# Designs tried in a protein design chat: VHH binders against o75319. Part 55

Target 1, 181 residues: o75319
Amino acid sequence: GNHIPERWKDYLPVGQRMPGTRFIAFKVPLQKSFEKKLAPEECFSPLDLFNKIREQNEELGLIIDLTYTQRYYKPEDLPETVPYLKIFTVGHQVPDDETIFKFKHAVNGFLKENKDNDKLIGVHCTHGLNRTGYLICRYLIDVEGVRPDDAIELFNRCRGHCLERQNYIEDLQNGPIRKNW

## First folded at step 3 (VHH)

Design r3 (framework vhh_6fv0_2)
Fold by OpenDDE, second read of step 4:
Structure r3 (fold): chain B 181 residues (1-181), chain A 119 residues (1-119)
Amino acid sequence: as target 1 above (181 residues)
Amino acid sequence: QVQLQESGGGLVQPGGSLRLSCAASGFTFSSYWMYWVRQAPEKGLEWVSTISSGGSKTYYKDSVKGRFTVSRDNAKNTLYLQMNSLKPEDAAQYYCARDTYYYDSRGYRGQGTQVTVSS
């Protein structure tokens, strides 16, 4: 259906580029059919996403969709020039190793293919916070060697919201490094 | 507070060389990827190069590959850009940046240094 996700309105639509990275997090954009249920200022469509990214003088090079549904928008709603990757990620639980690997592989592939530009990796789940934050931080920690607390702080600051789920935070801070390949 | 200060720009003839420097302070320099960006007249800001926190990974805009070399000295909190075989099209204001969020008022980009390439 076209019901607005719970608490979706409470989150900033788009974060800021994470300094020192090519990541940007945002909440899930909603296709046009959702607009009738939203005030104009609450609307956040795929088009709005790209407009907001441009306003930041950035460009998306990849969108990683971590939602566990396909009802929010269609890949066809995105420009053809921006690849779209769906990684079905279950909410509320720490992503499994396969999910983590898929995410890392996608990011690494993107970086390998985009050495000649500074396009961003846009990542979102429903709210663009918990699943999104975990996987981004997991990458920074496991692949880039960033300290867990630094990664979390960086994400929180740039997203404009803090990771909420203690199990995610705990895993990032104290959990094992996951396989990178 | 984050501070970045570029230097080393100037006027060179085509084929000439310049070495830009960026002095960083107010943050843990060694923990961040750093960027060079530039803005030519009547053009927007464009990415030029980036280097990983430890310096092991470097990336370049296609048009500068083979001519430009990014490096860093984390002990000195300094970012460098060696520019060889300069072309007129390289003329621009060059900026050191911690990120490419260009409208960030927090100082993630310096004031820039001017590079002019003319015969």
Scores: ipSAE 0.013, ipTM 0.300, lowest interface PAE 8.3, mean pLDDT 90
Fold by ESMFold2-Fast, scan of step 3:
Structure r3 (fold): chain B 181 residues (1-181), chain A 119 residues (1-119)
Amino acid sequence: as target 1 above (181 residues)
Amino acid sequence: QVQLQESGGGLVQPGGSLRLSCAASGFTFSSYWMYWVRQAPEKGLEWVSTISSGGSKTYYKDSVKGRFTVSRDNAKNTLYLQMNSLKPEDAAQYYCARDTYYYDSRGYRGQGTQVTVSS
C-alpha cells in the first residue's frame, strides 16, 4: 500500500537519545513509494532516519521494528551494517508477556554484545509513541529498576510527545513487574 | 554452538503441498522466537513467517496467509512450515532463523532447503 499512516505527520520523526540509556525512539520510516504524498520537509525515509541520527552525533547499532506490517519499508532499505529485528505488536493492546520478554532479551543481548561501543538501540512502531514508549519504559522499570513515573517522564521528554494510551500508562504505573519465563 | 538444520524441500507442482522442518540445537529452543525466510534466485531475503517462543502467536507475509502455517514442537526442538496451495512464486531456498538480526550477517540461520514449483 501507498497509504500514509493515520496521524503519522503529527509526530516528530526522531526523538533524542534517552540519557543514561542506549535507547532512541522514532516514528516508522516510509520508503520512497510514499514520497508522492509528502512535501520534501515531511519525508522521512530510512536514509533520512540515519541522517537525523548522525546529525545528533549518534550511531544506530540495532533497529527494533514493532509494527504489525512490513509495508512501510523493507529491511533491505536499511544499511547492511545495521541489524534489524522485527517484533510484531498489535496497536491499542498492552503487549503481552511473550512480547515483553522478547523485547527484553533482544535489548539485553545487544547490550552484552556492544559493551565496547556507544551505539544506540532504535525503537519504533507506527508513531514511535505508544507501543515504543511502553516497551522502552517496561524495560527501564523491570530491568533497570527505574520508577514508573520517572521512566515515563524521561521517554516523553526525549521523544517530544507524551504517551497517549491510558491502558499503557496504567499498566506501567500500577501493573506487575514482568519476570522472565 | 547454535545449529539449525532445515529439511523437507523438494519439487512440487502448482497447487501441491510440502512440510518443512527445522531441527534446532545448542540453545534453549523454547525461549526464542523463530522465523522462516526465503530467497529466490537473484532476489533478496524475504521474510515468510514468525512464531513466538511459546507458539501462541504466528505472523505471515501477506502473500502466504491462508496457505502457509508455522508451528513448533518445543519438546522436540523442531520448527515447522506447512505449505499448501504452492504457487510458482513460492519457489525459493527456505531457511529457518533463530530470533537474531533479520538482515545481519551475524544472525543464526540454517543451510536451507530448496523448494521448486514447476509449471
Scores: ipSAE 0.031, ipTM 0.463, lowest interface PAE 7.1, mean pLDDT 87

Design r30 (framework vhh_6fv0_2)
Fold by ESMFold2-Fast, scan of step 3:
Structure r30 (fold): chain B 181 residues (1-181), chain A 119 residues (1-119)
Amino acid sequence: as target 1 above (181 residues)
Amino acid sequence: QVQLQESGGGLVQPGGSLRLSCAASGFTFSSYWMYWVRQAPEKGLEWVSTISSGGSSTYYKDSVKGRFTVSRDNAKNTLYLQMNSLKPEDAAQYYCAKEGTYFDTYDYRGQGTQVTVSS
C-alpha cells in the first residue's frame, strides 16, 4: 500500500497552535510517492507541513506520530533538527494507560528541555483528529487541570474539526483522571 | 456586521499597569472564544491571551503569565486585559480578536490600541 487514507482529503492539513499550550495538531503528511494520486493543491508532504507552520509564525520542536504504520512518511523525510517520536496507537479504541503515560512523559520532557524557547509539539494521527485530540485533551485535563468540555472545545476550535469518536469523547468527559506522568 | 473596538492603551513606565478593553458588537459575544494579540513595530502578530466563551478557561503567552489577566463581561459584550508589571518588550499595538475561521486564525480584529513603555 500506497493508497491515500480514507477521508484524508476531507480534513485541514494543519490546525492552529492551541493558545496557552505548546500543541499544534495536523493530519499525517504524505511522502512524495503519494503525490501522483493528488492534485497539486491537495499535496501535504513533510516539507509542506513545515512551510505551513512557518506561515503561522511558529516553529516545531518535536513531532509525535500516533499512527500504527510507517507507510505514510519516514522520519528521514523530516529535518534532522526536529526530534521525532513514534507512539503506535490503534484507531477506534481509547488509548490504554501505558500509551497515555508515554505521551505525557514525552510532553513533560519536551517542556522541561525547551523552557527558553517557544517551539511547538506537533501531534498527528492519520486525520489529526481522534487519537490526536484524545491524547492532547487527556494531557490538558490530567496534567494542566483543564475542565474536560473546555479542553475538547479548545482542541475542536484550533484543529478546525470536531472530535468524531463518541467513545473518546465519553472517556474524556466521564472517565477517571489519570495521574500517571 | 462584526465590530471590535479596543481602548485603554497609553504610555506607561516600566513596572506600571494598564487595563485594555474591547467592546464587541454584531455577533453573539457569549458564544465565541476571544483573543488578545499584539504587534510591535517591525515584528509579526503575536498571540498574548485567550479566554473561553463562558470565561472559565484562560490561557497566556509564557512571557506574560502572572502579569496579565484576561476577563470578560458577557452581559456588557466586553473583553478586558489587565496588564501589570509592564516591560519594554510589551510595547505594541494590541488587538482583540474573535474566534477565527478555517482561513483566518484571528477574525474581525478592531483598530487596536497602542501600548508604549518608556525606559
Scores: ipSAE 0.000, ipTM 0.166, lowest interface PAE 16.2, mean pLDDT 85

Design r4 (framework vhh_6fv0_2)
Fold by ESMFold2-Fast, scan of step 3:
Structure r4 (fold): chain B 181 residues (1-181), chain A 119 residues (1-119)
Amino acid sequence: as target 1 above (181 residues)
Amino acid sequence: QVQLQESGGGLVQPGGSLRLSCAASGFTFSSYWMYWVRQAPEKGLEWVSTISSGGSYTYYKDSVKGRFTVSRDNAKNTLYLQMNSLKPEDAAQYYCARDTYYYDSRGYRGQGTQVTVSS
């Protein structure tokens, strides 16, 4: 079964770059086998992702895939020049410290390797909203020292959709800073 | 098409050394972050080390820091793990991996190479 993820059509395919950062968020791309269940204007393949990023005059340098499945597209569907990192992240619960540190590890490593360019870190889960928004905001708060309300507002505005999970929002606003060891 | 083939395992005494190799093919090796993961008998898969695509950044499980060194040769499409001061708790099947290091069959992983540490 090539079932379209629940509510996937409700979300914009790609947000805008978050100003002052290297982040851009999007919903999961769907490989060609899903096209028969989508109208032409609803299609969002890996190729469509790169076309939409280019239309914004941006370039991806890393994709971080937070979905808990590999059903939606294959890493081989991405350009060989763009690193792909899978971080299996369970929905609904606030991501655990290990997941947070893996995300920070990947982001820090990319930024250090890419100081001489302006390539973006593309982050997605199924909808590019809750897990994606949480981990991006957690990074901005913990590593970059951004105020929680400012991080959340920036993400919501650039994604074009607001974080929906109250426990994620509460953790971002009032939870402890997770120090990477 | 993606293939990862580990070698270099064997039997060593505590305090000994081994160098593991992973020959990669079927993808642009120099564009991917690579991982060493291991699985001890009757245990789960655990992450050991990460190396960035260019080799500039390396990360290690706390218990192996200072003893293990991950490296890569992008011209040879080969990943390495130099293991020094081996302990009995390091005995495991060692795999190189791409994409993920926590769940088997989720990313690309080889058949592994066995490391045994005993006197």
Scores: ipSAE 0.019, ipTM 0.231, lowest interface PAE 5.5, mean pLDDT 86

Design r5 (framework vhh_6fv0_2)
Fold by ESMFold2-Fast, scan of step 3:
Structure r5 (fold): chain B 181 residues (1-181), chain A 119 residues (1-119)
Amino acid sequence: as target 1 above (181 residues)
Amino acid sequence: QVQLQESGGGLVQPGGSLRLSCAASGFTFSSYWMYWVRQAPEKGLEWVSTISSGGSSTYYKDSVKGRFTVSRDNAKNTLYLQMNSLKPEDAAQYYCARDTYYWDSRGYRGQGTQVTVSS
């Protein structure tokens, strides 16, 4: 279907860059076919995403799409100059170790290739909150050594919405560090 | 000590087919999602296909969808890419990758197998 995702309108389209990192989080962009179901001020297409990032004086260098669907937009809807990575994740449960590993390797690879610029890694799931916030925070904790509560607070402030799923929060605070097998 | 060894490349005419293989060792192959990436002459690495650890989920670059099929045999630690209806723009060095994003030249990938398509 072309149904708008449940509660999608409740969330800010794009957060702010997380200071000290290359991350920016946002909700899933919706291709033009969804616009008939949205008021003009509710529209958030792939084009709208890039315009909002530019308005913050930032530039995307990578998009990581965590949704388990292709129905919201296609990679072809994005500028050819911005790499797109799909990591299929199921909602409601903590991402598995394989998914966490993929996310970490994609981020590490981007940072190595982009150490001479300040381009951002854009991360989204459906709402840009639970799966998105979990994987970003997991990276900060496991790879950058950030304290769990500090990572969560930073994400919440910059996204403009707090992580909602208690199982995700519990795993971040008390779960094991995930390493490369 | 992760090792990935590609094979099956060659010279083919437009519209032809090739089947690539990747022999994996040094890790628990059945626990990892696997990737095919390619690099054409004077171009960057380009993602082509992904397959889940159990083989039930597959994903493709739009330009190869319907022509390429990725599969795996976890009992043999082998990844495959069946390429049909090959076009000149498919000519590239093809790499099997465990955790390489398509612009990361330092990830776990093999030495590659060359695919050439005569125009």
Scores: ipSAE 0.006, ipTM 0.133, lowest interface PAE 15.2, mean pLDDT 85

Design r6 (framework vhh_6fv0_2)
Fold by ESMFold2-Fast, scan of step 3:
Order: C-alpha cells, then sequence, then structure tokens
Structure r6 (fold): chain B 181 residues (1-181), chain A 119 residues (1-119)
C-alpha cells in the first residue's frame, strides 16, 4: 500500500550539510501518490527535497538511497542532472562489509569526479537516521580518521536527531575499522 | 568497453520456469554489484533483483520473492536469474545492469532477453 512509513512524520525532512564534509542527510522523499495522506505542511516529495536543499544555498550532486524498497519514489522522479545510487539495506541490523565497502566506493568515486565543485552527497534511508548515520559515520571514521564520538556528534547535530539504535552506536565506537578494498 | 549480453528468455506457460544468463565483459565483474531490471510493453523500467559483488547479499522485488533467485559466477563473469512459478505479469524484456552512480535507467545495460508467459 501507499502507507506512510512508521514514525516518518516525527523527523525533520532535511538536515544541514555536515561541515568539513560533502554529506547531507534527509528522510525518504514520498512521491505524489502519498500526498492524499499528508497535510500540505507534511509533504516531502522529491521536488520538495531539491527546494529545501536550494533554500540552504546548497546543490546535490549524488543521491544514495539506502532503503530496502522502491515504493516511496522512483529514480525517474529526480532531476536527470543528479546521479542516483541504490544500496539496499535492511533496517535494525548493522550493514555488512559488502554494503559498507560499496558505500565507501561510491563516495570516493564522487569526490574524485567532483574536485572542482562543492556539490553534496545526499544520503537517506527511511528516516535518514540510523542506517544513514551509521554509513556516513563509518566513512568518516574509517576513511577520514575522525574519532567515533566526534563523527556521531557531528551527524546528530547536523541531522537534528540523534542516532537511536544502540547496536549501530556500539559498532561505531568499539567495532573494527573496515579497510577499503 | 563495458558489455552485457543477456540470454535464456523464451515462451513459457504459467507456472513454468526459465533461467536467464548475463555474460559480462570490459570490466572487473567481481568488483561490481549487479542488477536485474525488466520492462513490459509501454511501461517503465522495473527493478527485479540485486546481488552484491561477492554474492553474499541478494535483494528482490516483493512480487518475485520466493519465486526468483539471483546468483553469479565470478570466475565465468556471468550473472543468473532463476525464475520459477512464472505468472503472466512477469512477461517483459529482462535486462542485466552494472552498479553505477546511475543505478536506474541510465546505467549500463545489455540489449535484453524477452520473457513471454502464456497458455
Amino acid sequence: as target 1 above (181 residues)
Amino acid sequence: QVQLQESGGGLVQPGGSLRLSCAASGFTFSSYWMYWVRQAPEKGLEWVSTISSGGSSTYYKDSVKGRFTVSRDNAKNTLYLQMNSLKPEDAAQYYCARDTYYFDSRGYRGQGTQVTVSS
């Protein structure tokens, strides 16, 4: 069905750019068919996403979609100028090493191709919080050498919501560093 | 030069089975996630299945779960889709695609293989 995801309305649509990085996090946009179940001020379509990014004087260069489904919006609902990458992740469990390395590869590739601009990497799962925050923080820790607590604090502050899942936090703070292949 | 070549499509009765293959060349196949997508006449591209680079993670469209199985042979640079209990709504041109920043309709795809389901 066209049911709104559980607790989706509880989260801010878009966070702020994480300073010193190219990351911005947001909750999943919902295509037009969901608008019948939303008040006008609750709507967050793909178009609304790009309008809110522009309102922050930022520009998206890549969207990484971490949801397990394609029911919320279609890649065709995005501007042709913005690349879209789907990385399927299951909620509640820490992403596996193949998923972590895929995310790192996508980010590194974007940064190599976008050295001459300041475009952002937009990352979302359903709420733009747990899977999204985990993978962004994992990248900062493993690739950029950021201290785990600092990465988590930076994400929480910029997203406007704190990582909720203790298993994700535990893995970031005490888990092994996953080296890029 | 990235090349993807699908095969194994055909005509099958409802409830029947087909195995699709995709032969890949021009890139390090074992380093890329791979996708199966399909397109029915006068409809858009529809994602069907995904397999990770090492083959340990697989993902499926809800309507094909339990009926389709994706697999890969990295030594042979080949991707597979085993399709069981085929339904009329599965009739489509099936494409394999390489994982890129353009996962959707803009990614690398082959010419496709046609699947027809009728009695």
Scores: ipSAE 0.007, ipTM 0.286, lowest interface PAE 10.8, mean pLDDT 86

Design r7 (framework vhh_6fv0_2)
Fold by ESMFold2-Fast, scan of step 3:
Structure r7 (fold): chain B 181 residues (1-181), chain A 119 residues (1-119)
Amino acid sequence: as target 1 above (181 residues)
Amino acid sequence: QVQLQESGGGLVQPGGSLRLSCAASGFTFSSYWMYWVRQAPEKGLEWVSTISSGGSSTYYKDSVKGRFTVSRDNAKNTLYLQMNSLKPEDAAQYYCARDTYWYDSRGYRGQGTQVTVSS
């Protein structure tokens, strides 16, 4: 198949549920065609994702895919019982207000439909770090009223890696609240 | 070194209240996020509440929102859980935990305090 994303192997496959939220973050799963380029211990397929979530005694109810490509895996590689939402985001740039609105709307809709269960919202970009961490933290700050530093600390601890993009961190700490979702 | 000791559990009637405490020692309490988790007799461990190191941010399991309040006193190294309007489904062993690994051996939990909801 195609090449492995830059630095993809440097990140843990999946983090922990962020306590007090329905969020769990992970790096992009890679379909079976990528396995020829990976050692067995490096493989992280859609099946591997669901197995690792089950190992934590958690269950996915929604996957939000923030990548700007569909080459890594297809929605058909996921169980039929788990909804899949694609929000195209470009790397390196702070997501625009339209993207932030779409993310907040999807999260709020899921929570209304799933108030009687404890299923998780799985969020990923390529590394499950910068775009993923930004949008989750933005939701916590703008919708749940969490302090920016607390949101970032919670995400970093649960993901197992710290947000790397200075522009993302700066926007979360000092940027305006986006009230339209 | 790290020790967590829960207290305040007991038997209450439905609609009653209990206040749980967790005395922490062996670490800088004010530097850590703290967690309340519970386990009912036939179920696995279940997260209930989280409080940030400074106490400014609190989070709750959906089914306990508006009924439970987590707080902390960093000067006393003590974590609290005020439980109001208790329901039969709240009956469980309640544990204080120091980190997000409360579900396995990587994390630190106390021995727990039992909460029973019946007449």
Scores: ipSAE 0.005, ipTM 0.199, lowest interface PAE 12.6, mean pLDDT 86

Design r8 (framework vhh_6fv0_2)
Fold by ESMFold2-Fast, scan of step 3:
Structure r8 (fold): chain B 181 residues (1-181), chain A 119 residues (1-119)
Amino acid sequence: as target 1 above (181 residues)
Amino acid sequence: QVQLQESGGGLVQPGGSLRLSCAASGFTFSSYWMYWVRQAPEKGLEWVSTISSGGSSTYYKDSVKGRFTVSRDNAKNTLYLQMNSLKPEDAAQYYCARDTYFYDSRGYRGQGTQVTVSS
């Protein structure tokens, strides 16, 4: 449908950069057709996303879109200079190893190509919380060696909302390190 | 300038086989992990397979495992995808990608190679 995602208005549009990393998380931007159902202060278009990140004195170098749909906005709505990666992920279940591998490779490829700048990797699902938080934390744990509880705490603080799905939290805390390279 | 050129697509009957090739130039091919991705009409890019720089490690999407085989010839700067037991669901435009292009779903400048499976 052309309906605003359930609970979408309950979440902050954009979190803060996660210190010591290149990650920033946000909820899904909504293209112009959704604005008729939103007050001006509730609007969060692709343009609004880039404006809010600039307001934090940050710059996006990559967007990773984890939603299972393209109905919210089109890649063509993004600046041509910012790469866009679509990784279709189903909500509610822990992302599979293929999805984790794709995410890790995208992050590593970006970091390799952007070692001489400080541009951010923007990650979003519908609310920028559960799938987004899981994959960012999974990367920090598996690749950067961050302790699971520390990764979760850092994400929660910077996003401004806590990871909600217990199965995601349990996998991060007690699941195996993924060596799917 | 990095160039990737796919070939080998075509029309095949269900259960048939095709061998895709990707000719690479403009970079040290043997130093990069390579990827096969595909896009069906009105769908996003879908990862299919990955091969390490030396060819010793390969990874596959679950739905193609056992049917597709990725390989590479570093002396020829060529990546391959052997596709057996093709299904209608495999019909798509197939692209090869180097790791620096993998993360940009808009970044494929090559036209890819079209695979059509009659049902």
Scores: ipSAE 0.000, ipTM 0.253, lowest interface PAE 11.4, mean pLDDT 86

Design r9 (framework vhh_6fv0_2)
Fold by ESMFold2-Fast, scan of step 3:
Structure r9 (fold): chain B 181 residues (1-181), chain A 119 residues (1-119)
Amino acid sequence: as target 1 above (181 residues)
Amino acid sequence: QVQLQESGGGLVQPGGSLRLSCAASGFTFSSYWMYWVRQAPEKGLEWVSTISSGGSSTYYKDSVKGRFTVSRDNAKNTLYLQMNSLKPEDAAQYYCARDTYLYDSRGYRGQGTQVTVSS
């Protein structure tokens, strides 16, 4: 349905670009039908997302949607100029290796095709925090060689909220690097 | 040349079952996430199910959870959708698509297989 996701109102809609990267994280946008359950200042539609990105003088070149559902908004709600990639991830569990490799492949492909611009990769789950932060940090650690604590600190600072799931943090700090085959 | 060929559609009564297949060729099937999407007459494309490249992760549209099961056989380059407890609302042309479908709307979708559910 039209039920607002649990705790969705507790989170900042859009973080800031993570300096030195092409990543920006945000919570799931909610299509117009959800607005009847929200005060005007609580609304965060796909249109609101793009307006907030423009307010930061940034431009989206790709959206990666990590939610397990498509009930919150449809790809058709997004501008035709911005590619949309769905990677279905279950909350609470650390994403499996196939999901991690899919994310890395999508990011690497975007960066290769967008060498001549500064467009951002927008990443979200329901809250734009745990699954989102895990996959972004996993990419920075495994592909770019960033130290785990530095990746986590950078994400937390730019998102405006700290990663909450202990199992995600533990895997990032102490888990194995996921290399390609 | 990338090709996807769906089969297994047909006419069933409400509550019936069908198993759809998608034969893939022209690419390394085992390296791609795969999707099932459907389109009912005079409606847009609707995502139904997703399966990861190795088959360990599966995802479903809420209305088909518990009724549909996606699977794959990478040795045979074949994707499957087992559909149980079919409802009139499930009647549609069913397509398989490789992992660029939601990103690139032309992303190597097959010709489709028709599913009709009527009493």
Scores: ipSAE 0.007, ipTM 0.199, lowest interface PAE 12.5, mean pLDDT 85

Design s1 (framework vhh_6fv0_2)
Fold by ESMFold2-Fast, scan of step 3:
Structure s1 (fold): chain B 181 residues (1-181), chain A 119 residues (1-119)
Amino acid sequence: as target 1 above (181 residues)
Amino acid sequence: QVQLQESGGGLVQPGGSLRLSCAASGFTFSNYWMYWVRQAPEKGLEWVSTISSSGRSTYYKDSVKGRFTVSRDNAKNTLYLQMNSLKPEDAAQYYCAKSFYPSGYQDYRGQGTQVTVSS
């Protein structure tokens, strides 16, 4: 459908690059067909995403789409030079171990292939907050050895919004480290 | 433009100490987590230590825990690595970086400072 996601307008379109990492988080871009339901200042298309990233003097090298739908925009709406990866995740649930492992594998693969550039990994779910923040923080904790509270603080500050789901926060703070390496 | 300038390396006997410095410019240093990494011919690029943007959280490679201490002075845009009880296995070119991952990737790395441990 033509329905704008619930609370989508409440969130900043794009956060800041997370310092010391290659991550940048944003809310889901909406293709042109959704703009009939939006004021000009509310529009956030795939084109708008890339314009906002350029305004920060950054460049995307990969987009990881965590939504459980393909209705918001098409991969073909993205520049051909930017790889797109879909990892289907259900909202409200802490991502399962398979999803966490897929995310880690994608990030590690990108970093190996992009040693000689400064391109970013753009990560989004619907709001660019709970699933997005969980997987980025999980990567920082499990792979980089960051303390959970520090990872959460870094994400919250750079995204401009705090992780909202208590089950996600609890898993990050007190859950097991997912040892894949 | 981002610049990282390492210094403080040298030749030291086993059991000796060195203090490395990294002068950062061209970015808001106080917003960035910082890393020390090293490269020795036999080991390749190896993560050594991480410090959070505030300096309150520090992380270390197991083999250097209790011997190395990372710190930072955000007012001076400077990162430090205090190395005590140096071992021959610590000999390497040491770099500071804005990021380091298991892939060996770094956001940016300076030219490094050489640490040699021998008698």
Scores: ipSAE 0.005, ipTM 0.178, lowest interface PAE 14.0, mean pLDDT 85

Design s10 (framework vhh_6fv0_2)
Fold by ESMFold2-Fast, scan of step 3:
Structure s10 (fold): chain B 181 residues (1-181), chain A 119 residues (1-119)
Amino acid sequence: as target 1 above (181 residues)
Amino acid sequence: QVQLQESGGGLVQPGGSLRLSCAASGFTFSNYYMYWVRQAPEKGLEWVSTISSSGRSTYYKDSVKGRFTVSRDNAKNTLYLQMNSLKPEDAAQYYCAKSYYPSGYQDYRGQGTQVTVSS
């Protein structure tokens, strides 16, 4: 179906680049078939995503889609020059170690292959908040050695919305570091 | 072997200025993002600033925006951090990195340069 995800309209479409990183977070883009249910100012298609990134003088080099569905848009809706990676991630649960591993490997591979440019890694789930914020913060904590509270604050500020799920926040603050990924 | 050598730290009064330098060797400097990170006593490693490989893009921790300016000279393999209007909370050991360094005993960093802000 073409039903808009619950609370999707409550969130800013795209955040700002997280300074010191290559990350930018956003909510799921919705393909053209959803536009009948949206006012013009509420539309956020794949094209709108790239226009908003360009307005910030940034360029996407990779999109990581964390949604557990393919109904919102298709990879074919994206420019052919931008790689797309799907990591099916269940909401509400702290992502498992395999999911964390896949995310870290994708980020590390992108950074190694894009050391000569400034292109961004775009990360989204449905709202671009809980699963998205968890995995970005997990990367910053485990790989980059950022303090958990600093990682969370940076994400919240740049996304324009605070991480909402207490179990995600608690795992980031007090959970084990997965350093060997 | 990758080497990063920081310099330019010292004691400064609140409101003062310092210019930090980082001399890089052992890698193609112009191909890497460079970072300034700091660590105060009893605190974790904190990201301060980033500059792209070309120098066209710069990013800052919110608390230093408007006060700090990062720059680089690719011909000299040198990274700089101009620090103005220094505050007591800026006092820390400052390190440069070709990627953000993890905190703890596994960290790969040089000796850094100490910045002290007091009377």
Scores: ipSAE 0.000, ipTM 0.123, lowest interface PAE 17.2, mean pLDDT 84

Design s11 (framework vhh_6fv0_2)
Fold by ESMFold2-Fast, scan of step 3:
Structure s11 (fold): chain B 181 residues (1-181), chain A 119 residues (1-119)
Amino acid sequence: as target 1 above (181 residues)
Amino acid sequence: QVQLQESGGGLVQPGGSLRLSCAASGFTFSNYYMYWVRQAPEKGLEWVSTISSSGRSTYYKDSVKGRFTVSRDNAKNTLYLQMNSLKPEDAAQYYCAKSLYPSGYQDYRGQGTQVTVSS
């Protein structure tokens, strides 16, 4: 099915870089087959993503795709120079420890290998909000020692939309720190 | 301590133009996405436009695309909305807002500025 994800049009395509980090969040890009269901100004293809990042004078070095589907776009739709990592993450549920660990490991590996540049880690789920915001904030809290409320505020401000799922917010504010690796 | 003050509204004929301004204080303006929202009599609050902190990315409600242009001057802590080809449906109280809460575009706004489009 080439149906547009529910509420997808309600969200900004791309946020801005989160200052003091290498993170940038965005909603899922939609391949060309979806464009027949979109007005020209609503289109947000993989190409549009990279154009919007360049417009901000930024450069992507890694894309982490948190959607539980492959139907929206294929890795082949991205420039071959940008690594792509798929972490299948179920919506509505707080991500499990294995998913959190996989995300942290990917981020740490990227940062270690990109010490000499300022390239960004692009993170998205369907709306670039709940799963995306949770994992970015979880990383900042657990690995970088950021206070939960500060991490959430920073994400909300830079994404231009606030985390919506109360169970995710509650886990970030009051949940346990997942052990460092 | 956050203050937003809208101005520039008025009465125009259909097809006319207005430029709205929002003077911001009490926060680091250049770090925040800013929004224009409007509310017509007997209707709910309606999102109109968004501008990124740098001003490079802008977004618009479908019905205003090509007619409205949002911009900002970070040195002056001022947000603008240039409204061209105004239609009766655009008549509303216009507010600027910044995001900090789960509401997104509803966090802080001033008294608003009234836009009236005469027949």
Scores: ipSAE 0.000, ipTM 0.135, lowest interface PAE 16.2, mean pLDDT 85

